# Ledger of designs, part 18: VH-VL binders against Mitochondrial import inner membrane translocase subunit tim50 (timm50)

Target 1, 142 residues: Mitochondrial import inner membrane translocase subunit tim50 (timm50), of Dictyostelium discoideum (Social amoeba) (q55c70r191to332)
Amino acid sequence: PGGKKYTLVIDIDALTEITKTSKYPTLYKRAGLDFFLDHLRKDYEIYLYFNGNIPQNKYEQLQFKIDTNGKYFTGLLYPETGIKERNQFSKKIEMLDRDPSKVIFIDAASPYDHPNVINIGKFKSNSKDKLLIELLPVLESF
Short names: E, the ipSAE of ESMFold2; O, the ipSAE of OpenDDE; V2, 0.75 times the mean of E and O plus 0.25 times the DockQ between their complexes.

## First folded at step 15 (VH-VL; framework fv_enfortumab)

Design r01 (from q01 with heavy chain V101I; at its last look DockQ between E and O 0.65; V2 from the best seeds 0.67)
Fold by ESMFold2, look of step 15:
Structure r01 (fold): chain C 142 residues (1-142), chain A 121 residues (1-121), chain B 107 residues (1-107)
Amino acid sequence: as target 1 above (142 residues)
Amino acid sequence: EVQLVESGGGLVQPGGSLRLSCAASGFTFSSYNMNWVRQAPGKGLEWVSWISYSGSYTYYADSVKGRFTISRDNAKNSLSLQMNSLRDEDTAVYYCARETIDWDSYGMDVWGQGTTVTVSS
Amino acid sequence: DIQMTQSPSSVSASVGDRVTITCRASQGIYSWLAWYQQKPGKAPKFLIYAASSRQSGVPSRFSGSGSGTDFTLTISSLQPEDFATYYCQQYNRFPYTFGGGTKVEIK
């Protein structure tokens, strides 16, 4: 196990928006992202979830843009790891080796009705929302 | 001139070890992911291993996992493949190949000439 | 692992012919597929990335198409220098995998 009570899995689209250029993507962070992750990493295992339309050979450069010093994320997940299967958490989260009931998924704007899924919407880079900061009291109440 | 040059191939008995090297020149080596790809005589291409531009991530084909170790030295512009517990089926030409990290461009765009590894008793 | 199945394994063709090579993935890979050309005694040469984008310097007679699981490489008018073996390769997920190759031979 990871040694912490709960595991947090966060969709990259809930934290960032990536603009695409011919050579270098620009990654925009959702308001309060660094404070949010730094605050929660003390008590949570945190995994970054990549949606499926990103080839695996780009994961390191995207992770680096979010977590330059490697201090936030315990690891990376993607669809083939099986954390979501037919709108349900999968018991076969073998990369996590964790009880699924103790895994909280922070999702972007997906119709997914489950008590362990918190939908905070897909971040758009022109947003002024404070949803990450507003989520802190909820996550600290576990 | 962008160039990759492999070395370190040779004849070895089953169970033996070899270390392959790939010298890079003419480009910023630390800006590219790197691959080893092999080709057995008369056969197709088989991907062997990959290492990220920083060296932080590595992946291996199942056929070599636990026996081969990919590494890079960005200060020396070199890629290495340590091959242990060699088997007859590891006999091949081994290529090193660079892979762009540019968002809109993927693939192994520059290949070396290859170095031959022969495993036989 | 994602298996890549190429067909045909070989094709016999004349200069000027249209040649089509197919590649099928055992599961969806979006468009994260590359094509390579290999001439006898030489290292592979990169042709196509993202299923359909030509690498710089690749002649326009080479085109790629497809997404998901089914992909094609087309040579619209075969030239003498195009007699070679062609490989597809998925780069969506590790381990990377190549197709078995298609040898384009002189008829």
Scores: ipSAE 0.583, ipTM 0.855, lowest interface PAE 1.1, mean pLDDT 85
Fold by OpenDDE, look of step 15:
Formats: sequence, structure tokens, C-alpha cells
Structure r01 (fold): chain C 142 residues (1-142), chain A 121 residues (1-121), chain B 107 residues (1-107)
Amino acid sequence: as target 1 above (142 residues)
Amino acid sequence: EVQLVESGGGLVQPGGSLRLSCAASGFTFSSYNMNWVRQAPGKGLEWVSWISYSGSYTYYADSVKGRFTISRDNAKNSLSLQMNSLRDEDTAVYYCARETIDWDSYGMDVWGQGTTVTVSS
Amino acid sequence: DIQMTQSPSSVSASVGDRVTITCRASQGIYSWLAWYQQKPGKAPKFLIYAASSRQSGVPSRFSGSGSGTDFTLTISSLQPEDFATYYCQQYNRFPYTFGGGTKVEIK
């Protein structure tokens, strides 16, 4: 399935900042996001993960703002409410129906250490941000 | 004026079918997620179905899943609910309701007047 | 599914009274809650989003509070036009779910 070597799940908060005070939601992309996703999609099946504090009715809109042409993301993932921290990761893997050893999570806020989880923190608009540029070589080295 | 107008309700026997329509006017229909919500006589509100602004995504209550189909025609500013295999418990006033786009004020801000569906032998 | 437990189911009050309606979610829904007012024979009316934002035209006597699982709608001074049934609704996850409603009746 997918034809890709790896599966990458990325928390939306790791890639973007979403404002909650505007009439229309404003989404700020982390610097280099398009470049980041375009390169990774060669070897990765990429899923966009919506964390629990984003209602499902906004998924399409937010996905469109990030990937307007539907070029980067294979699908969307979201947590099941009431799942324990360790089970949350397993649940995500189950949803993907992929080999867990080949699934990597880029998390905005990982509550625990896991070999398949890379915590890069929640993105806040910052002109000096270069995290994706730094992370790309790491992911390409796998 | 922003407005939603439901139609298509009526009396139908169990196992029958109805198609509800909701005509939207006064706003850019294609920009809004839409809902069907129903209310049985003397009862509370029950969410029935949801469709995204583009129509690409739909969700249904378990009580209607497999029997009801929500759709929209953005070119005609129309929302529809195809109801098949109707049951007595489907008897209700059916409302179409628009979700706000506002990030800081979110809810179903526009409702139609409702259309009555009665399922009875 | 997320269950919304609304209380009380009914309340008798007089004009000028403070009325408090509670909505409890079976799991955390953050702030993704809406309050509606419905009068007999009419469609519901959107009142308040979450704990802060009133819909345009909604009097200031209506206020919302809460986050996570516990939410409250407060009418600071009940007016004659406020006698109605009120519903909470979560839209954090599908299926959307409404509270059972609270009928505010005249004492």
C-alpha cells in the first residue's frame, strides 16, 4: 500500500500556526514547508495529523490551505478521544494499517520518548525558524 | 437576506423514501459546511448529517447511516437529503443549518424553518 | 460518541431571576461547544459559542463559560422573551451531539 518506503505522520501544529481569533482561520506555514513536503513525498507516504483540539469540521479547509493541490498528503489522521498516551501512538498506527517499524511521527508535543517519534515542537510564526530545513536531511537519510 | 428554506417533507409509509431539499440564498453557499438536524415531536435536537463546503466529505449519525445520503449542488445553492428505508423513528421536523465560518464564533448560525417528515402506516 | 448531559431538564423561574444551565461532555471537547435557544414552533437560534462569543443580536445578559467537559450558560436577569428551551451542542467530533435540552418556564 502506498508504494512508499516509509510512512510519515505530521502533526499540523508542527507545520503551521493557526489563529483562532480571525473571522476566517488564518494559517501560517512554517518556513520551507512546501519544499519540505515536496522532497519527502518521494520516499514517504505523508499523512497530516490533526490533534484533538481541532474539530473535524475544519480538516478539509485546513488541509486545503496547506496542500491546495493535494500533492503532498496521502490522507488525514486524528486522535481518538480518551486514549492513553502510549495507546495513542498505537492507535495512529492501526489507523494507517502500516508496518509500525516504518512509521515516523513528527509531533508538536510528544508526551513520551519513542524511537519512531520526532518532537519538533509547536510552530509559532517566526522569521528565524529553520527547523524543517534542518530536519529534512535527517529524514532523507533513513 | 441570508436564508435557508427546506422542502420535500410529507407523509410516507415505513420502508418508503423521501428527498428533502434546502434552498440557500443571500450568501456564498459554496463556502459553508451544511447540516441536517431533526427534531422528533416533543423531543430534543438530533444531528443527522454533515457535508463539507465542497461536498467532498460527509458524516452521518449512526441512526441514519446507510439509509440517508446528504449531497449538495453548489451551482444551484441547494442541499439535499435522500432518505431511504424510512422508519417510524425518523418522524421529525428536519432542519437544514449552516455552520459559521467564523473561527471565534462557531455554530449553526442559520437555520431553515424546517420541513416535517411523518413516517406512519 | 460524545454524550452531552444537560441539566436541569427544566427550570421554573421568574422575570429578573438568574438562570444557570449546565452542559457536561462525556469527554474533553476543549471549547467546541455552542448554545442554542428554541421557542415553540420555531427553529433553533444560535446564541453563544464556547465561553465568550455571543452571536450578533444576542443580549448581554446571556453568557457562557467553561472548557473541557463542563460548560455553563447563564442568563443574568431573565426577561419575558427568554422563556424557551436551550440546547448545548458539541462539534469537536462527529457525530455532533446535542444536550437533552433545558426548558426555562415561567414560575
Scores: ipSAE 0.767, ipTM 0.901, lowest interface PAE 0.7, mean pLDDT 92
ESMFold2 (binder alone), look of step 15: mean pLDDT 94; pTM 0.955

Design r02 (from q02 with heavy chain F103Y; at its last look DockQ between E and O 0.54; V2 from the best seeds 0.00; counts 0 for: pae E 2.02 > 2)
Fold by ESMFold2, look of step 15:
Structure r02 (fold): chain C 142 residues (1-142), chain A 121 residues (1-121), chain B 107 residues (1-107)
Amino acid sequence: as target 1 above (142 residues)
Amino acid sequence: EVQLVESGGGLVQPGGSLRLSCAASGFTFSSYNMNWVRQAPGKGLEWVSYISYSGSYTYYADSVKGRFTISRDNAKNSLSLQMNSLRDEDTAVYYCARETIDYDSYGMDVWGQGTTVTVSS
Amino acid sequence: DIQMTQSPSSVSASVGDRVTITCRASQGIYSWLAWYQQKPGKAPKFLIYAASSRQSGVPSRFSGSGSGTDFTLTISSLQPEDFATYYCQQYNRFPYTFGGGTKVEIK
């Protein structure tokens, strides 16, 4: 139980898909998302990462839809935080102020091969995959 | 008809306070992020403040941070701007503006006619 | 803060002319830029979002382009009703910021 504390950074596209089924877009959660986050928050600080396709005025409403009670995420990250530069994982963590070797990135796209990046692909709302649940043993082994 | 109507402008001395109100009608106010934007006489637009649809998130221009407070009352369809420690440079027409709510667009699509604030001794 | 620099500050043109207004951001904002039109004594009107997408009801002679730091608004054939001041505004990050404006005067 008492191991080293790690930080998990998760691309929003790995957790959700936003589709426009009416005037107001619908957010779909990947299967097992709530269990996954609730389990991991015990041993990880968790950041939600927004890629460049999402302007900041959308961040808070999207975070609220995923984490309505504010108990999963320690904070929000985006491209200007320096975690990724030119679609590559970077050890520059000025905004995060963490040891890069203890930061794990769950990525929706695979722009590069890096030992601290786990790519699980972009979630599609018609999928019922169990990939989030299958990741738990891997993340518990750190 | 979708409308925003500002009120509460007037003449005030430097260091004084003023509270602006914006009454919303013709749309579901609690679904929309809201902004205050000001324009000094003969000058361009300056964004002042933002409040999210729930009221949980607020942001301010550096020029007003610590002096101005944006708030909303979703039950009364009203937006407010409390302005303290007013300075000559705060003299402007103040607009309230509604943001679009579509995920695929952004814009302040509905504006009030503005209310004038004059800070002068 | 992201500074938005508009140029020119003013332009005089004849009806039918093509008018191009530029807006430059001090750092990358992807495509998260809006354009507004303001006529004297009136509140601004929303024209374009996402750098190039026209709001409903905006005439097709208005077009926007650009990404990153460099953006343009083009009026392909200037009409008398287009006399106005035009503003760009970035919405990538708070605080939101407007450009200084471009006054378009009809000769």
Scores: ipSAE 0.439, ipTM 0.764, lowest interface PAE 2.0, mean pLDDT 85
Fold by OpenDDE, look of step 15:
Order: structure tokens, then C-alpha cells, then sequence
Structure r02 (fold): chain C 142 residues (1-142), chain A 121 residues (1-121), chain B 107 residues (1-107)
């Protein structure tokens, strides 16, 4: 339906670190995030997933900080959409109406085994981080 | 001075319509998420509707979905609530309330004094 | 929807008393909870966010605690101006929901 080959769901905690010490949400992007998303959007329909620890009233602001021009993300997902159950990826794709076999979930939760899940852990600000650069060719090879 | 001032309340028959307004002053209105909260006589607080700072996102209580419409005009520092198909149970004082944007303190930190809506035949 | 169960619905107390109000969420809301004070004929006043921060101007005798599902508002030493109704509210998910309120009355 979206014209893309795959659907990519990414937990926000996998892409950014959000701090609670400022007037506005302070968001630190994982190194290479813009490059990562810009390349993947060619073949992937990308959804940003907000985990339960993020209140809904912050979704717009956080999305704006990551994708200011609104060119990366097709939409937003959150716990109530059912994409995750018990903190793990769920094959309930009713909210997306996509082929489950073509949905990839980049998760920041504790590692668990699932054929559609790439667990890269929660991002903590680190100048030496290069995980997205390493992950990009993997996702492009699908 | 940071201030919110509601207006538009009044007496209306069941099935009628009202449009509430909230005038904001003393702060950058366009930076804040806004809410309508109501309180029936002698009852507790009930959230009615939410609109994000840009107006791109709106949410409604189930009790008002399909009947109420929240909107904002950031250029005019105004918040509105269009209320259609009003019911007796919509009788309440209606408050507009600003959400904090500070991560260190979440809540509705600024409230208007409210405007009274009475639905009665 | 997330239900907020507030208790007690009312409490009679004297000046100087310690007053504790509890709020329980039907599901985990992390720390996304606010407490409000409302006096008759007035709009609610924002008091405390979760267990951490008091709003500017709120006396230190007000304190919040809790996370997940169980939260408490404590007035360590009740003052005459503290007789009012208090409400909790969750900000975790829409629809926002308030507790039923706790009226703190003079004994």
C-alpha cells in the first residue's frame, strides 16, 4: 500500500536518548541517524515507535526533533497499537495492514529472539557510537 | 502575567450548540499544549479535550467524541471548543488549561477561571 | 482507559495533622502523575508532579511519592489554607483521567 518494499518499526530509544533535565525535551540523536533514515526511506516504510515510558503528549515534539521536515517517518506507533506485547514484538499487524514477514522491528528492549526483530539496545549518548552505520548495510541487503 | 480567560458559556437547550473560547496572554501560546477540563456541579474534574501546540494532534474524551471539536489559532492566542448536540450531562464549568513544557514538572500549570455551561430544557 | 482510584474520598483533619492521600492507577503510568488543589469556586491549582517536583510557590509541607500504579500526596503539617479538594491526574495516555478527588475538611 505504501509502495515500499519493507516496513521498518524503530523504537525511539534505539535512535535517541531523551533526557528530562531541561525545559524542552532534550534529545540526543545516535550518530548517523539522519543518514540512516534518509537511506532507508527509499526501500522502507519507516514507523517511529514510542514506548510506554513516553507520554503521548510528547510524541509530536519528539518526532519533530528527530524528523523536522517530516520526510523520514510514515507514521507513529505506540503500545496501544499492539505492535509489541509484553515488551516483545507482536505479529499483530492489523494497525499497519502489512505483510508481517516484511516488517522489521528495531527494538531497544532487553534482547529476545524473533526473526523480525533486530535488538540494538537503548541508546546512550556516546561519541564513539557507530551502530547505525554498521546496521545500514544489513538493512539494505534485505 | 500569564493568564487564560474563558468565555462563551451560557444556558442552552438539549441538542443545542455553544462555542467556548479561551484567550491566552503573557506567554508564547504556540509553544504549549492546551486542554479543556470540565467540572459538573458538585463533582470532580473531567478531562474533555486536548490539542497539541501546533494543532496537529487532538484527543477527546469518549463522552464528547463526535460532538465537540477543539481548535486553536496561534496567531490570535486563542483556544476554542465547539460543542454540538449538547446534553444535560455536559452541564459544567469548563476550564482551559495549559500543560507544562518543562520535563521537571508535568501538569496543567495555568488554568482559566472557567466558564459555565448549563444544558437544560 | 486508565482509571485513577483516589482515596479517601474525604478526610477530616486538624491543623498540624499529617494528611496522606493515595491515588492508584489501573495500569502502570510510570511517573506521569500530577496533583492539584482546588478550593470552592476556584480553578484547580497545580501542586506536584509525581514524586519529585513541587510547582513554584507550593509549600514544602506538600510532598509526592510513588511510581507505577501507586502514588501518594502528603501534607506533613496541615495548615488552615490547605483545606480543599485534591485531585490526581495521569498524563501517561489519552484520555487523561483524574482521580475522584479527596476533600480535606476541618475536624
Amino acid sequence: as target 1 above (142 residues)
Amino acid sequence: EVQLVESGGGLVQPGGSLRLSCAASGFTFSSYNMNWVRQAPGKGLEWVSYISYSGSYTYYADSVKGRFTISRDNAKNSLSLQMNSLRDEDTAVYYCARETIDYDSYGMDVWGQGTTVTVSS
Amino acid sequence: DIQMTQSPSSVSASVGDRVTITCRASQGIYSWLAWYQQKPGKAPKFLIYAASSRQSGVPSRFSGSGSGTDFTLTISSLQPEDFATYYCQQYNRFPYTFGGGTKVEIK
Scores: ipSAE 0.774, ipTM 0.907, lowest interface PAE 0.7, mean pLDDT 92
ESMFold2 (binder alone), look of step 15: mean pLDDT 93; pTM 0.952

Design r03 (from q02 with heavy chain Y50W; at its last look DockQ between E and O 0.66; V2 from the best seeds 0.66)
Fold by ESMFold2, look of step 15:
Structure r03 (fold): chain C 142 residues (1-142), chain A 121 residues (1-121), chain B 107 residues (1-107)
Amino acid sequence: as target 1 above (142 residues)
Amino acid sequence: EVQLVESGGGLVQPGGSLRLSCAASGFTFSSYNMNWVRQAPGKGLEWVSWISYSGSYTYYADSVKGRFTISRDNAKNSLSLQMNSLRDEDTAVYYCARETIDFDSYGMDVWGQGTTVTVSS
Amino acid sequence: DIQMTQSPSSVSASVGDRVTITCRASQGIYSWLAWYQQKPGKAPKFLIYAASSRQSGVPSRFSGSGSGTDFTLTISSLQPEDFATYYCQQYNRFPYTFGGGTKVEIK
């Protein structure tokens, strides 16, 4: 958290899938999620990004399901932050006030042509991939 | 039966303070986000404040920020609104309201009867 | 802040009329809009969530539509119990905001 030179912003869809077929939605974590976040929090300040299809009153519930002990995330971001504009990575973060060149975005949406964006696709809950673990060496090379 | 009951309204001078309470019954209070909504005489609805189910997050309308404090006691099934530095424009009926918990939707589905706050010199 | 503009501010109608109320958001809110009905001296009653979904017990003559910035509430055949003030409310981002209300009055 604070004092680190690099910031990691991770789209919630890159980490989890949320079902919409129950009164209480089920959140499925991508394989290796806890190891990934716990490993990276030592060297990065980490923000969870909520896409625009989630109203703000649901953020605490979803954050708690991912980070029950409050140890991973420095904070939360959402579309009004300006990190994505017109489906492209924006170099401004209005609510974060950080140097955009030191912000790495792990995106679940369509590929970006930007050196600071890593797209790993949306997680599907019936998949048992190792993509988060495979990403660790890349993030450690910054 | 699901019920919300407000109390603590009254007459107060400008600059004074009041504490509103909302007693909840008939549901698992600690599972629900809660709101205060007010309505000035002859006017529309104005959202005042919100508190998350755990009490960890709060938000306020700009008109009350810094003067009002929302809180909850999940063990006692109660919601509170501490109102300080009251102004004439704070005169209203104050409602507490429960949010639904459905992921795909939202609504203030249960409301109290309201408690009246009158701020006058 | 997201401002919600309701139109009209009032409408006079007869039983059986079709009534349409509009609500406009100052920025996109997806479908995160609710509608409420309020009668004088009473607390509001929750009608519509997610722009178009009726709450349990709400008659089918009430329907909502819209997404983004433009939303409508329609009462397809006005009944005597429908004379009330209607409010929209966005819940996409804090602070929550209500529209100014639309009073539906008997002609």
Scores: ipSAE 0.580, ipTM 0.856, lowest interface PAE 1.1, mean pLDDT 85
Fold by OpenDDE, look of step 15:
Structure r03 (fold): chain C 142 residues (1-142), chain A 121 residues (1-121), chain B 107 residues (1-107)
Amino acid sequence: as target 1 above (142 residues)
Amino acid sequence: EVQLVESGGGLVQPGGSLRLSCAASGFTFSSYNMNWVRQAPGKGLEWVSWISYSGSYTYYADSVKGRFTISRDNAKNSLSLQMNSLRDEDTAVYYCARETIDFDSYGMDVWGQGTTVTVSS
Amino acid sequence: DIQMTQSPSSVSASVGDRVTITCRASQGIYSWLAWYQQKPGKAPKFLIYAASSRQSGVPSRFSGSGSGTDFTLTISSLQPEDFATYYCQQYNRFPYTFGGGTKVEIK
């Protein structure tokens, strides 16, 4: 019915590094990010997740810096007030109204152990980073 | 000079409507998120509504949700607040306020002089 | 919603006094807090972002500290022009919320 086969939720900190030492948010993309998102959007409905450390007033600006043409992300997700770490994934899924078994969450840092959660760590600018390239075949195999 | 100027306030009966306007000058209006903040007589500050720089995203306080509509015209450097179904508790001075985009100094750095809305029968 | 609780609601002080205003958030807001000064009949004035940066033109006697849930605005040596009402505001999450305000009055 026009929908994607899977839903992918990605923590912004897993994809980018955001610095706070400039007038405008400075965002560094993880190597291969555009390629990564462009390939996955064929089969995935992709949501950008903003963790609690990012104020909501910056969501649009940051999204624009990552997806200037608005072709990658279907929407945005963010934590709900008062959620516990163990309930974060469930809350995110509830926000989407999707089949939980078809939702994959790429997390930057989470103690929550779930088969649908892939923790790839927080990105720090690194020219040798190739994590997205390594992850892409895995996600495409689902 | 960076400036915000509100207008449109006045006396209105309960259930009535008003449209507030905020004229921006002296800066690139389209680059800034904007807010409406109000202050009832002798009371503290209450955030009312927020609109992103592009106008694509809006947020409202629960007290005004469904009744107030924030909008902007970046071509005209104008911010608006359509207020419907006004209540006595909406009586306040209404400020438009520019939100900084600077990470090093973040807040509502520019405010208008305010426009007074009085809801009374 | 995130509740911001300011204390005290009012304080009487003299010129030269050290004044401390506290703002407590009902949940962690990291450093997404702003302080404002408001004088009677005037619009609020942005003072300080969180614990680090003063707005241009704000005297050095104003300082902010804190992160997470507890924040403090300090006026190291109160000046005549500092008698006003001060507000904290969180902008971590919508709805934005202000503290109840602290009126700094002449003793």
Scores: ipSAE 0.738, ipTM 0.890, lowest interface PAE 0.8, mean pLDDT 91
ESMFold2 (binder alone), look of step 15: mean pLDDT 94; pTM 0.955

Design r04 (from q01 with heavy chain V101I, light chain Y30H; at its last look DockQ between E and O 0.48; V2 from the best seeds 0.59)
Fold by ESMFold2, look of step 15:
Structure r04 (fold): chain C 142 residues (1-142), chain A 121 residues (1-121), chain B 107 residues (1-107)
Amino acid sequence: as target 1 above (142 residues)
Amino acid sequence: EVQLVESGGGLVQPGGSLRLSCAASGFTFSSYNMNWVRQAPGKGLEWVSWISYSGSYTYYADSVKGRFTISRDNAKNSLSLQMNSLRDEDTAVYYCARETIDWDSYGMDVWGQGTTVTVSS
Amino acid sequence: DIQMTQSPSSVSASVGDRVTITCRASQGIHSWLAWYQQKPGKAPKFLIYAASSRQSGVPSRFSGSGSGTDFTLTISSLQPEDFATYYCQQYNRFPYTFGGGTKVEIK
């Protein structure tokens, strides 16, 4: 009875920026991040996606900075290792053990045209855009 | 003084088991990822296993998967390596190594002196 | 798995010589590579992280360079305390892997 209809996979760069101009970089959250994730977790399984430019040994630390209480993310996904049973992941979406038509990917990288991919660009910490909040009605209408 | 001290090495028969321990002091152990690295006599370094600071994630070299289990007890500042089904090829000095927590880099910045495991009949 | 091929396996050199050690990854690892020094009977010592950044306390004669698949450790003027074995190690993805080592010995 408790299953969720959709799976949301969100690139970490769509949610945060780690500044590259600092010797001691800080993680900045995109405006509305906590509200966005807290709202969507009611109806979505939410996975945090790490692209290939982040070394694997930083994943848990970065997840903790976004989700200190462990309430947002169902798990982590990444290209080389992932989650199948327990904590493993295949690099092919069809091997996610989910209906691909019910997996939505929020992408920060270069756009590619796919019905289930929403590209909102990389977050820049000097902006106060409303893109996450503006996505809520779209994602809640599924 | 930041320190890692391994213990639990010894002589064991093929197919036997051994449990290594690593006692940490002088730093906040629960904030660091940890590694086991081994070195067979006259050979180079071989990474064995890794555990995240919380203990939630573990990874193993293919040569030890299914036989070795890494664990940590953050309340006791201890890291462990349970080694089962030991083989002659597991004979080595085993090092416990701390990973740096600098945001832009990771590396094994503190090493113990090692504990020797000998698998021989 | 990412294989690290280190060369040469050994080099004979004199104090004051420039020594160059190379490390090649079987696939791209960006700059996520470390270098270690190990003297006989001792645990390894951390030298270089992120391919080119020196760890605190490491003399400036040690320098690292490279990105992608090709990496180099250079000792610009070899000192008596630098005779040791050097290892590269990638930490981009698990499993972590070391190069085979380069023994720098006195001629």
Scores: ipSAE 0.506, ipTM 0.816, lowest interface PAE 1.6, mean pLDDT 84
Fold by OpenDDE, look of step 15:
Structure r04 (fold): chain C 142 residues (1-142), chain A 121 residues (1-121), chain B 107 residues (1-107)
Amino acid sequence: as target 1 above (142 residues)
Amino acid sequence: EVQLVESGGGLVQPGGSLRLSCAASGFTFSSYNMNWVRQAPGKGLEWVSWISYSGSYTYYADSVKGRFTISRDNAKNSLSLQMNSLRDEDTAVYYCARETIDWDSYGMDVWGQGTTVTVSS
Amino acid sequence: DIQMTQSPSSVSASVGDRVTITCRASQGIHSWLAWYQQKPGKAPKFLIYAASSRQSGVPSRFSGSGSGTDFTLTISSLQPEDFATYYCQQYNRFPYTFGGGTKVEIK
């Protein structure tokens, strides 16, 4: 469908930290984010997922801050309200109209275990963070 | 002075069309998401449409979806609402409203004076 | 869609009274709520963001509280200029939705 082998859905909180203390949102990228996305886009159709903590009116602005040139993300995904936790992943897959077996979700916080869900935790600015570097070879091995 | 000024309202028959305009001044228009909000006579506020700062994304209330089109010209500091297939229930004062950028103070902080649209036979 | 239920629809009060207006969302909206004041024949005026910040120029007697689904606007001591209709609005998800409004009338 997208010409890519896999579909990757990534929670924004897994990739960035967004501060709410300034007039304009300040977004801190996890170390190696650009490198991470640039490598994965070869084999993955990448979607940026905005969790419920982010209002929809900020999606474009935040996407721009992460992917200024629009070369990484194929599209945006967002939560379905009122859906049970286990159904959220399914709804995301339905929105993509992709083979569920080829969809991987990188979650900042997963309330359930699923073979296609990788929980790497919510990012907080940290110079010692190496999660993306560690995760990249795993994703490239699929 | 930060200001929004609506225009284009008037009397129109059901099935007719009308184009509303909103002129922005006193601020960097291209940096702000914009809204249309309407208020029927004696009724509450109803959100109509939203357009992102760049114009790349738009959203509509179900009541107007397929009939109304929101657009903007950032070079001219102008917001528009093309209203087609108008219905009696579209009768209202229509406001354009600027959405804040601030994280700590979020809402529609600037409103126009409104323009009246009356749909009637 | 997220429904915003505002209560009461109207309240009669006197100058100096404490007035409380409640807004309930049909689902969790975190803190993405705004309060507006509207006087007859005028455009709405942005008052308060959720439970935290008042808009510039808004008197301290106005305060907001709440998160998730239940929100409250409080006027600690009603002043003559406060008689108006108040609306809550969620902007967590599209479509944006307003509460039904609360008319604060003079007793």
Scores: ipSAE 0.750, ipTM 0.896, lowest interface PAE 0.8, mean pLDDT 92
ESMFold2 (binder alone), look of step 15: mean pLDDT 94; pTM 0.954

